# Designs tried in a protein design chat: VH-VL binders against 7-cyano-7-deazaguanine synthase (queC). Part 19

Target 1, 227 residues: 7-cyano-7-deazaguanine synthase (queC), of Persephonella marina (c0qst3)
Amino acid sequence: MKQSSSIIILVSGGMDSAALLWLAKKEFDKVYAVSFDYGQKHRVELDFAKKLTEEAGVEEHFIAEVPHLKGIKGSALTDRSVEIPSEEYPEGPPVTTVPMRNLNFLSIAASFADIYEIENIGIGVHSVDSPYPDCRAEFVSAAEAAINASSVMVAKKKNRITVYTPFLGMTKTDVLRIGLELGVPYEKTYSCYRGTIPPCGECATCRQRIEAFRSVGLEDPWFKKER
Below, E stands for the ipSAE of ESMFold2; O stands for the ipSAE of ESMFold2 at other seeds; V2 stands for 0.75 times the mean of E and O plus 0.25 times the DockQ between their complexes.

## First folded at step 5 (VH-VL; framework fv_anetumab)

Design m2 (from k2 with light chain I96S H99L V100W; at its last look DockQ between E and O 0.03; V2 from the best seeds 0.00; counts 0 for: pae E 19.0 > 2, unsure alone 71.5 < 75, placed apart)
Fold by ESMFold2 at other seeds, look of step 5:
Structure m2 (fold): chain C 227 residues (1-227), chain A 122 residues (1-122), chain B 111 residues (1-111)
Amino acid sequence: as target 1 above (227 residues)
Amino acid sequence: QVELVQSGAEVKKPGESLKISCKGSGYSFTSYWIGWVRQAPGKGLEWMGIIYPDDSDTRYSPSFQGQVTISADKSISTAYLQWSSLKASDTAMYYCARHRGYSYETDAFDIWGQGTLVTVSS
Amino acid sequence: DIALTQPASVSGSPGQSITISCTGTSSDVGTYWYVSWYQQHPGKAPKLMIYEVSKRPSGVSNRFSGSKSGNTASLTISGLQAEDEADYYCSSYTSSSTLWVFGGGTKLTVL
């Protein structure tokens, strides 16, 4: 892995972005973070993202508003008339798909990278176990190409912006193992798409998180039996 | 300076309607939840409900569901509490308050209005 | 369904430390680690003194501190001063009832 001076990472408050944050703090000199308010039902994730970035000690944590995604109907994450499913997702993009979410997010993060001359943009995607099209390798490759073609910094400095995806090709369990080794405080992470406290325990994201902890012989801190 | 300024005291009779206001300034009004809290004379604080002004997502305490209407006009940075028909038991001080966190579920009310005294009597 | 219980009154002399308790069910205090405290002087709006159990907003004296153990949160005021005389309310969010809950309030008298 190439040592670099600065990275901006997308932090959602979830397990994968928390693991990326802790990894980036180990591997980069300066770590910036950006989180997005796009009208998601689970806005509580932003409160968790803030707690994580404060504990990790990032240079700055930006909150970027993406209000146009809020007005688009048909996603269970933003449209209150669409229920969040309790069952496993069917074939194809799930009802929880927010149109072009990571494309929007990467383009905004790239704007910060361009003006602040940050050469790395980190996103915690992994292609195994993800139901979302914009969490896959083919998307990352296309987005990186578009970012480099668009960047004034790249044109001036004759360098490149790298979309840093260290978890690509890993399972959620693999990412969890890395985060545990790095000391990620998983009790301060949040995964539920319903936005409840405690997490609902029944949406696909909650089930995947619970199973990941069980696969390494642990209980999810949110669902741990108390004495 | 971040501030919530409420409308002035009201003296009403039972059966009358009323709409009181809470105007935010010095911050992005649409980015924070605004709650309403009732305090009857000599009594404690009661949470009534909360609104996110950007999309008017509104949640009510079960004790106040159907008893009041909470609304907002984001173009003028103002939240409202209204009754269609006042009762003598509605006599109280009413506060608006801004929620500190991005979600109403995880944090506290950090900025409070000065209060609006509503008196409902014969 | 659920209430946060506070003592009706507490008193202390200037310079003393006093503690105000706030007790609820596991769903109110013990399930949520988020507890806040508010000070209210007579005729005035409440003021946030403590959030997230133990954190202090800017401008609040460091004489105020908060803690939580089990189903009981505590507000401690050290070096008691005359201006601390006020009503104090605890508050928490409960997902089981989808409500903010305030305690009944505690009147602090500085003797």
Scores: ipSAE 0.000, ipTM 0.544, lowest interface PAE 12.4, mean pLDDT 83
Fold by ESMFold2, look of step 5:
Structure m2 (fold): chain C 227 residues (1-227), chain A 122 residues (1-122), chain B 111 residues (1-111)
Amino acid sequence: as target 1 above (227 residues)
Amino acid sequence: QVELVQSGAEVKKPGESLKISCKGSGYSFTSYWIGWVRQAPGKGLEWMGIIYPDDSDTRYSPSFQGQVTISADKSISTAYLQWSSLKASDTAMYYCARHRGYSYETDAFDIWGQGTLVTVSS
Amino acid sequence: DIALTQPASVSGSPGQSITISCTGTSSDVGTYWYVSWYQQHPGKAPKLMIYEVSKRPSGVSNRFSGSKSGNTASLTISGLQAEDEADYYCSSYTSSSTLWVFGGGTKLTVL
């Protein structure tokens, strides 16, 4: 049974955020979403994020601009002079690292939560497969503490803001299994860091997605085999 | 205790086939990648390819794609490097080395085999 | 396109410090945290000395240190000893179809 509770979900249009969105629809009474335009090469993901939030039936879907990340050089996701890798993610921070990305995003989502008195902020991080420092439990705990220390709602009403991370400790495959059980429309999700339509099939996120489907005996809807 | 032990030196002629081995012990063989590195006489290290023995996920450098076959038999903790037809330019020392798969702890080749010298001459 | 650039040789006297450079591009050394360094004595297999730019495996002396600035990684050996005379290779992940790439190697001579 749902309680009278609210959450704002960071929705990128990818598999993990879609699984989180569908899970939140089952576990929370009011579900809001926020997506970020930070100049990423794969900006088309925002169109998929809109489709997902419309299908899930969220209360409201905010689009937040983060233009200062667009000017930061050295990341393949925002710097056009840096090529998106065609290999699987190596261990450690890859060239696709956008500095402090989730810290920026959680801070902005927390502003919405504080103003609209939303008690939960959901992010689809999972630590087992991730090379990114801002996808780890230690980061989540520190960010939650900073958000609560900064919140007018917390100071005034003595409520807490919880950073909801149900997928910590899970693999990509584990998250996919949850999403499949929840009925996530994976054909409407988008993972490609290159931003192409159809997805490139070559970047680390495309390959991880394809492998996750294979590991559960399925074909990725974007990459079904020809006959 | 953790070690990779490679098969012995080989002297071959051009056109002959060859399969050399790399046996891991003292650790969970299926939890690590095994890579192959070539070193021609007097030359530097050259990456050939890598295999994850648990599921045989295999990847080759472009210079070696189609030139060699990398394989593994996890039941006996052994990786292999094979040629169907050796060339004189294949004369080199061949090392195997392990790499942590998707773990964050070590992003490098931390244990190396002793090497297998392959000499190809007519 | 593939190899990382290292000086062919460096030399130093016992007790001195020396630095070996490893220059790549913004697609490997410049962006990745996956720079490692290997020591190879004649007739021996390579030995891992530094990983993740600056970390030492257990059993490696703190005389060995690593750093990175821009597209260049550096291995510094302080308090040179005769046993340090060897070839040294850097390695990095690359965004191309190769999984990892090595530098050309640097011969260290202890005078």
Scores: ipSAE 0.000, ipTM 0.416, lowest interface PAE 19.0, mean pLDDT 82
ESMFold2 (binder alone), look of step 5: mean pLDDT 87; pTM 0.910

Design m3 (from m1 with heavy chain Y104W; at its last look DockQ between E and O 0.72; V2 from the best seeds 0.00; counts 0 for: pae E 7.3 > 2)
Fold by ESMFold2 at other seeds, look of step 5:
Structure m3 (fold): chain C 227 residues (1-227), chain A 122 residues (1-122), chain B 111 residues (1-111)
Amino acid sequence: as target 1 above (227 residues)
Amino acid sequence: QVELVQSGAEVKKPGESLKISCKGSGYSFTSYWIGWVRQAPGKGLEWMGIIYPDDSDTRYSPSFQGQVTISADKSISTAYLQWSSLKASDTAMYYCARHRGYSWETDAFDIWGQGTLVTVSS
Amino acid sequence: DIALTQPASVSGSPGQSITISCTGTSSDVGTYWYVSWYQQHPGKAPKLMIYEVSKRPSGVSNRFSGSKSGNTASLTISGLQAEDEADYYCSSYTSSSTHYVFGGGTKLTVL
């Protein structure tokens, strides 16, 4: 029988975090969510994150501001002078890399976990098909170690905080299949890094999403020909 | 207490310039889009454009592109609407309004200023 | 030249339910975009009554409800009261020219 447990998950409004949210609602007794406003061009993702957490019925959905990331130069996601690329990512981290993004996010989520005494922090990273260094297994392991070393809750209770990453080793198509089985409302998810409505269909994340739907014989809800 | 307070009524002549203001208080001014809406006497509402004060990202209705300038001074929590050369047809009530959404495309205007009446005559 | 179509006027008696339509296209009302509704009494600023098609802000009576089907959004006012007499505007984003648009407005008269 499953023990009562709680998790706080990072919800971006995209496909992977939505699949994680629906999975977490099935696997954990109490599900909290946190989303981040870091000055991204695609801030509309926060509007979709709110729709998702409302539909899933989370205990609470925090919106955390990360002001030191706003306007960081050199990233296509926060610097208006840098274009969001239309091509697939080249070797190395893409121009859409926001420095240390997931490290910042996990540390903030860990603070909430400490305050609310939550044993699990969920993040929807999958290492296959990801060009970002802060979406990889070695990063997750290092972050978990740092969190446990600094946690007051862990020190007091001798508990451990687990960074829950059920999608590591999976492709975007694998994650999509899981979400479809779970009943994720993909029409309420948003992936475009350009932040346009409708999604641009041209950036790497839009292309990956469109291809994932095609590979399972479906059309992306945003690009269906029928209404 | 969240509010938008606009500058007072204006009476102007054709060809004159004008800049009207909208000051936000009681909330994080730089965290919300601020839009401008025109209403000619006896007419409906017309969306003119919108600005994100933190970085001055500005979008205009096609009908008003090049006709007005929307700007903001985040240091004093104030948005502006300005004309370089007023026309008699610019006679209208002008509202500023706060947008609820993180994107300007997805939500609605929840807080409205009291309006600034601009009269352009003779 | 793209706009949302509303009837110019509607009327009803106290206690009646009335519906105001807002018809757009697949580029605005017809997609997964959000539709909002505003009430405006004479000489006053507009007031948000409905957002995200069907949600009410705090303090708005549950007599006001919103819905959407295809390219048409609807505002329904049940239990019509004298103070409901006002102008009503719908609004939506449109992707065809990348801007927001208001409907032409509907004058509601309570008889």
Scores: ipSAE 0.197, ipTM 0.706, lowest interface PAE 6.2, mean pLDDT 86
Fold by ESMFold2, look of step 5:
Structure m3 (fold): chain C 227 residues (1-227), chain A 122 residues (1-122), chain B 111 residues (1-111)
Amino acid sequence: as target 1 above (227 residues)
Amino acid sequence: QVELVQSGAEVKKPGESLKISCKGSGYSFTSYWIGWVRQAPGKGLEWMGIIYPDDSDTRYSPSFQGQVTISADKSISTAYLQWSSLKASDTAMYYCARHRGYSWETDAFDIWGQGTLVTVSS
Amino acid sequence: DIALTQPASVSGSPGQSITISCTGTSSDVGTYWYVSWYQQHPGKAPKLMIYEVSKRPSGVSNRFSGSKSGNTASLTISGLQAEDEADYYCSSYTSSSTHYVFGGGTKLTVL
């Protein structure tokens, strides 16, 4: 049964945001999407995000530019002098950390939510022990509080904006299984942090994706044998 | 009003250098890849390479790598194709074209320049 | 060198439908890579007619349609008109050399 409500989904073009998008289409009456161009090396993800939102049939898909994040030094995702590693560093936040990324994104999504009077903001975070600080339950709770304190819609209508995080506490395999059941077209998703076509197959995100498919008895559509 | 305007026709001798230009207008020039396509007389289209003007990320066809230089000056919304030493076999029409995708692999060339005819003869 | 295979020529009478084929491999046309089609009149730049296999840019007649099956993409032109007489090229990204390839081109003659 759909709720009589609306949601805006942060869509990256990857597996987790695709699963969230398909789940939201089942659970919400109106689904909007927003994707971000912040100078990431893997900008091709935006092309895949557009394909996913077209397939899902969202009300509107916004592309928001975040140029101040472009070229921030010290992140492998935006600093060309920092290589994309094959494995994550075990101590502290990984080199792929973009400072305050999800805080920036949620703030921008909240602006759309205010204008369009959208009650929910969806983000596909799914690990309690995530190495990224902005993927944890503590962060989500703080961001939701700040959004509600800042929202003109909430002030006028005396309602609430909810940050919808249905995958919190799940593994990547759990999220994949949900997406498969929902009919997510995983051949139209993109996960590679290096931004290559085909995906590189060797960065941490590609490896995690490949292993998640194997754990459910499937091969990743991008890395099927070809001969 | 989105358009790509290329520099005029060139008549050159073998061994001479040449730099031809492609100026974009009516859109955010740095937000799109710009590719170069060659068409030799009586022949089909041949992809030479592509550049993202914002950071000058440049990719070449294996057939043209080392033979030409693709560059851009984003301050004047212009891409360039350059030879250090022309050959008679470089006689062709050269088109620049805007790529629709956020990545150079994912879409099509939606806007084309009018072409620059380069004639290399002794 | 990976050129996509197109017939060298095709012809049809005004009002007919014709189909131009573009055959590649599993490294280009045969996966969910983008396939595009371009029309080129003599002395003019190519014009994008079809992108993403089957989508039409604004201003392109709905007489032009695209599809693909397996390693073969197709451009169909219905209700042929004299103005459709041109060269037609398909294109695709190829992972085998990480670049774009064009087909060899097809000359369409409207009889």
Scores: ipSAE 0.052, ipTM 0.666, lowest interface PAE 7.3, mean pLDDT 85
ESMFold2 (binder alone), look of step 5: mean pLDDT 88; pTM 0.922

Design m4 (from m1 with heavy chain S31K; at its last look DockQ between E and O 0.55; V2 from the best seeds 0.00; counts 0 for: pae O 9.7 > 2)
Fold by ESMFold2 at other seeds, look of step 5:
Structure m4 (fold): chain C 227 residues (1-227), chain A 122 residues (1-122), chain B 111 residues (1-111)
Amino acid sequence: as target 1 above (227 residues)
Amino acid sequence: QVELVQSGAEVKKPGESLKISCKGSGYSFTKYWIGWVRQAPGKGLEWMGIIYPDDSDTRYSPSFQGQVTISADKSISTAYLQWSSLKASDTAMYYCARHRGYSYETDAFDIWGQGTLVTVSS
Amino acid sequence: DIALTQPASVSGSPGQSITISCTGTSSDVGTYWYVSWYQQHPGKAPKLMIYEVSKRPSGVSNRFSGSKSGNTASLTISGLQAEDEADYYCSSYTSSSTHYVFGGGTKLTVL
């Protein structure tokens, strides 16, 4: 009942954000979405995000541009001179790390939350299997504190903005189980960092997704045999 | 008021070069793929290729790879189709079109230019 | 390169419903939801009528509908009108050739 008002969900088009979106549609009265164009090689994810938010029936789906990330070199996701790895994540932050990704995204989502007087910001991070520093509990706590200290709505209304992270402490397999129970249309989700159609099946994100489906006794909808 | 306005009709001889233009207005030009489509006289539509003007990411149909050059100048919201040496078989109507999706593999072309007729005759 | 098969022509009388087929393979129409349909009158640019198999752009009459079954997409025009007489093209992405393709086109004649 404490989640009965409104939420803005960060939607990437991937499995975790889809599971969060379906959960939020169950738990909140009004669901908004925001997706980000930061010059990623896999721009097709935005097309999948649009399809998911249309199917879920959100109040509005914002597309926010983050063009300054294009000017920052060194990430395989935005820098054409850096190859996207086929191998497992290395120890330490991988080359696919976009600088301060979730900090940028949460601050922009918080601006929408302030304008639309939305009290919840949802992000589908889980920490157990993630190599990214901005998917961890300490980051979420710090970001929430900064958002509340900055919010005009909070200052005027004496309320609070909650960063809603229901999957924190879960594995990708745990999140998949929740999404399957909720009826997430996983054939309409997209995980590939290479941006290919069909997904490449070999980048770290594709492999993680395939393994998550296998671990629950299923085949990934993208890689089921038809022939 | 989203519009694609193409350059005027061209009459050329074989071996000549040509660059035709497509100017977008009324929307964020750099954030939509712009494709080129050929239609030979009395024939169907043929996809030639597509460009994302923001970073000039360009993809070609195998049939047109190496035969034309697709480019864009985002400072003036204009895409181009260029031949270095025209052939009589290049006689056709050429359309530019805006793509709805963030990837050229998805969705469709929702806004079309008026077309540029190119006539190449000996 | 024509990867999608359409009938060369279809005809109908005013007020009737007609259906135009677009047959591809499991590598395009059969797998993807990226099927679209375009209307083209003589001397005019194509106009998008249907995208994502069954969705209509703003400003397109609800007389136009789309569907897909297996490897075949269909455009249905209900309440046929004289101005519907035009060429109709389907399109899809194909992974087998990794490019965007149009069907060969169908001339609709309103009798």
Scores: ipSAE 0.006, ipTM 0.600, lowest interface PAE 9.7, mean pLDDT 84
Fold by ESMFold2, look of step 5:
Structure m4 (fold): chain C 227 residues (1-227), chain A 122 residues (1-122), chain B 111 residues (1-111)
Amino acid sequence: as target 1 above (227 residues)
Amino acid sequence: QVELVQSGAEVKKPGESLKISCKGSGYSFTKYWIGWVRQAPGKGLEWMGIIYPDDSDTRYSPSFQGQVTISADKSISTAYLQWSSLKASDTAMYYCARHRGYSYETDAFDIWGQGTLVTVSS
Amino acid sequence: DIALTQPASVSGSPGQSITISCTGTSSDVGTYWYVSWYQQHPGKAPKLMIYEVSKRPSGVSNRFSGSKSGNTASLTISGLQAEDEADYYCSSYTSSSTHYVFGGGTKLTVL
C-alpha cells in the first residue's frame, strides 16, 4: 500500500520483528522503530535491532529505557538468580515473562505516535506458538482502545491510531516464510534469551527458531557451517 | 560532544597502588561498554577488559584477570582501572574506549580516550 | 585460543594500493567473527577505520576498505598518501576463547 502513511514498529532484533520491519517498509511510506532496554540479560538483541533498522533504512530508531522493569524479581530475563530454561514453555506464563511487557511497550510507542502524529503502531505478535497473554487478539484490541481514548492526536484530528498486527494467528514458521519472501536477512537477527554469542541453541526461543527453519527445509544461519 | 577524558600521567614506584579514571560525556554513559587497552612502550595494543557501567558487568582478558580491577561509578559517568601493587612491567600507555553497541561481541571501539601514561620505575 | 596474526610491516608508494592481512584460526563460524581495524599515528590514540569487517564509520575516507575470506581479514588502502603512514591493528571477539583480542599490529611505510 503506497499511501502517504507512517508507522512506528517495535523492533527487538528477532525474527518476528525483522519480518514486520521488512513488511512495513513495503506497506508504509515512513517507518519509525522503537526498541526497549528493560534490563534484559540479552541486551545484544538491541545491537541486532540497530543493524536491522540501519539495513532497512528507517526514518528514526528510538531506544526507550524502561528501568522500572529492571528491578522486578522472578523473571529469567531480568533476574540474574533465575535460570533461563531449556525446556518448552510451561502451561502458565513462562519464567521468561516480564510482567505486562507489551502493555508497557505499546504505551511508550503510543507516546511517540501521539507526539509525531504517527497513525500506526506495529507489533510482531503471533498467538499460535506463544504462551504470553500480551500476544493475543484480545490484548491488542484492549490496548488499541485505551490508546485511542488517551490520544491527544486522535482527539484533535478525529482520526484513529491502529495497532498493526499482521502476524496474529500465525505460527513462527508462517512468519518465517513471509520474511523469506520479503528478503529478510535472517543472519542479522538474534533470538537467544541468554544473550550469548553464539546463541545458546537451548532456550525456548532458540529451539522455536531452529524448528521453524527446519520446517521450511532450511538451516538457521547461526548454526549453518560456512564453506 | 561525545568524549572520553582520562586522568593525567602518573609516575610511580613498584609496589605502590594506582587508580586511573576515564570520564564519559555527551552520550548515555551507562548504556555502552567501556574497555581498557594497554600499550607497552614500542609494543602493540592489548585488550585488558571491559565493563558495562549500568550493572557493573565486568569481563577481563585472561592475561589481566587478577592483575587489575576495572570498575565504574555511573553516578558520575566514570570508569576506573586500578592496581593494588604496581610492577615495573606495568609501565605503559593505558586507553579507555567506548564500544559502539550494547554488546562488545559484535562491534568495535569507536571513541577513545587520550590515554594515560603510567611509568613505574625504581 | 585465537591469535590474530598480522605482517610486521608493509610498504607502498603514493597513489598505489596496499593490503594488510589479519589471520585467525578457522575454528570460528563466519557469523561469530566480527573484525575491526584501527589506525594509530605515533603518540596518538587509535582511530576506528573499519568495523563489521567492511563498514566505515562516518568521516573515514572511502580509500579504506575491508574484506574477509575464510579466517583472514584484509584492510586495503587505495590511493596511498603520506598521512596513511601509521600502525594498523585488527581486532575481533573470539567465541572459542570468549575474549576480545587485537592483532600484533602492522607498520605501514609510505615510500
Scores: ipSAE 0.012, ipTM 0.619, lowest interface PAE 8.4, mean pLDDT 84
ESMFold2 (binder alone), look of step 5: mean pLDDT 88; pTM 0.926

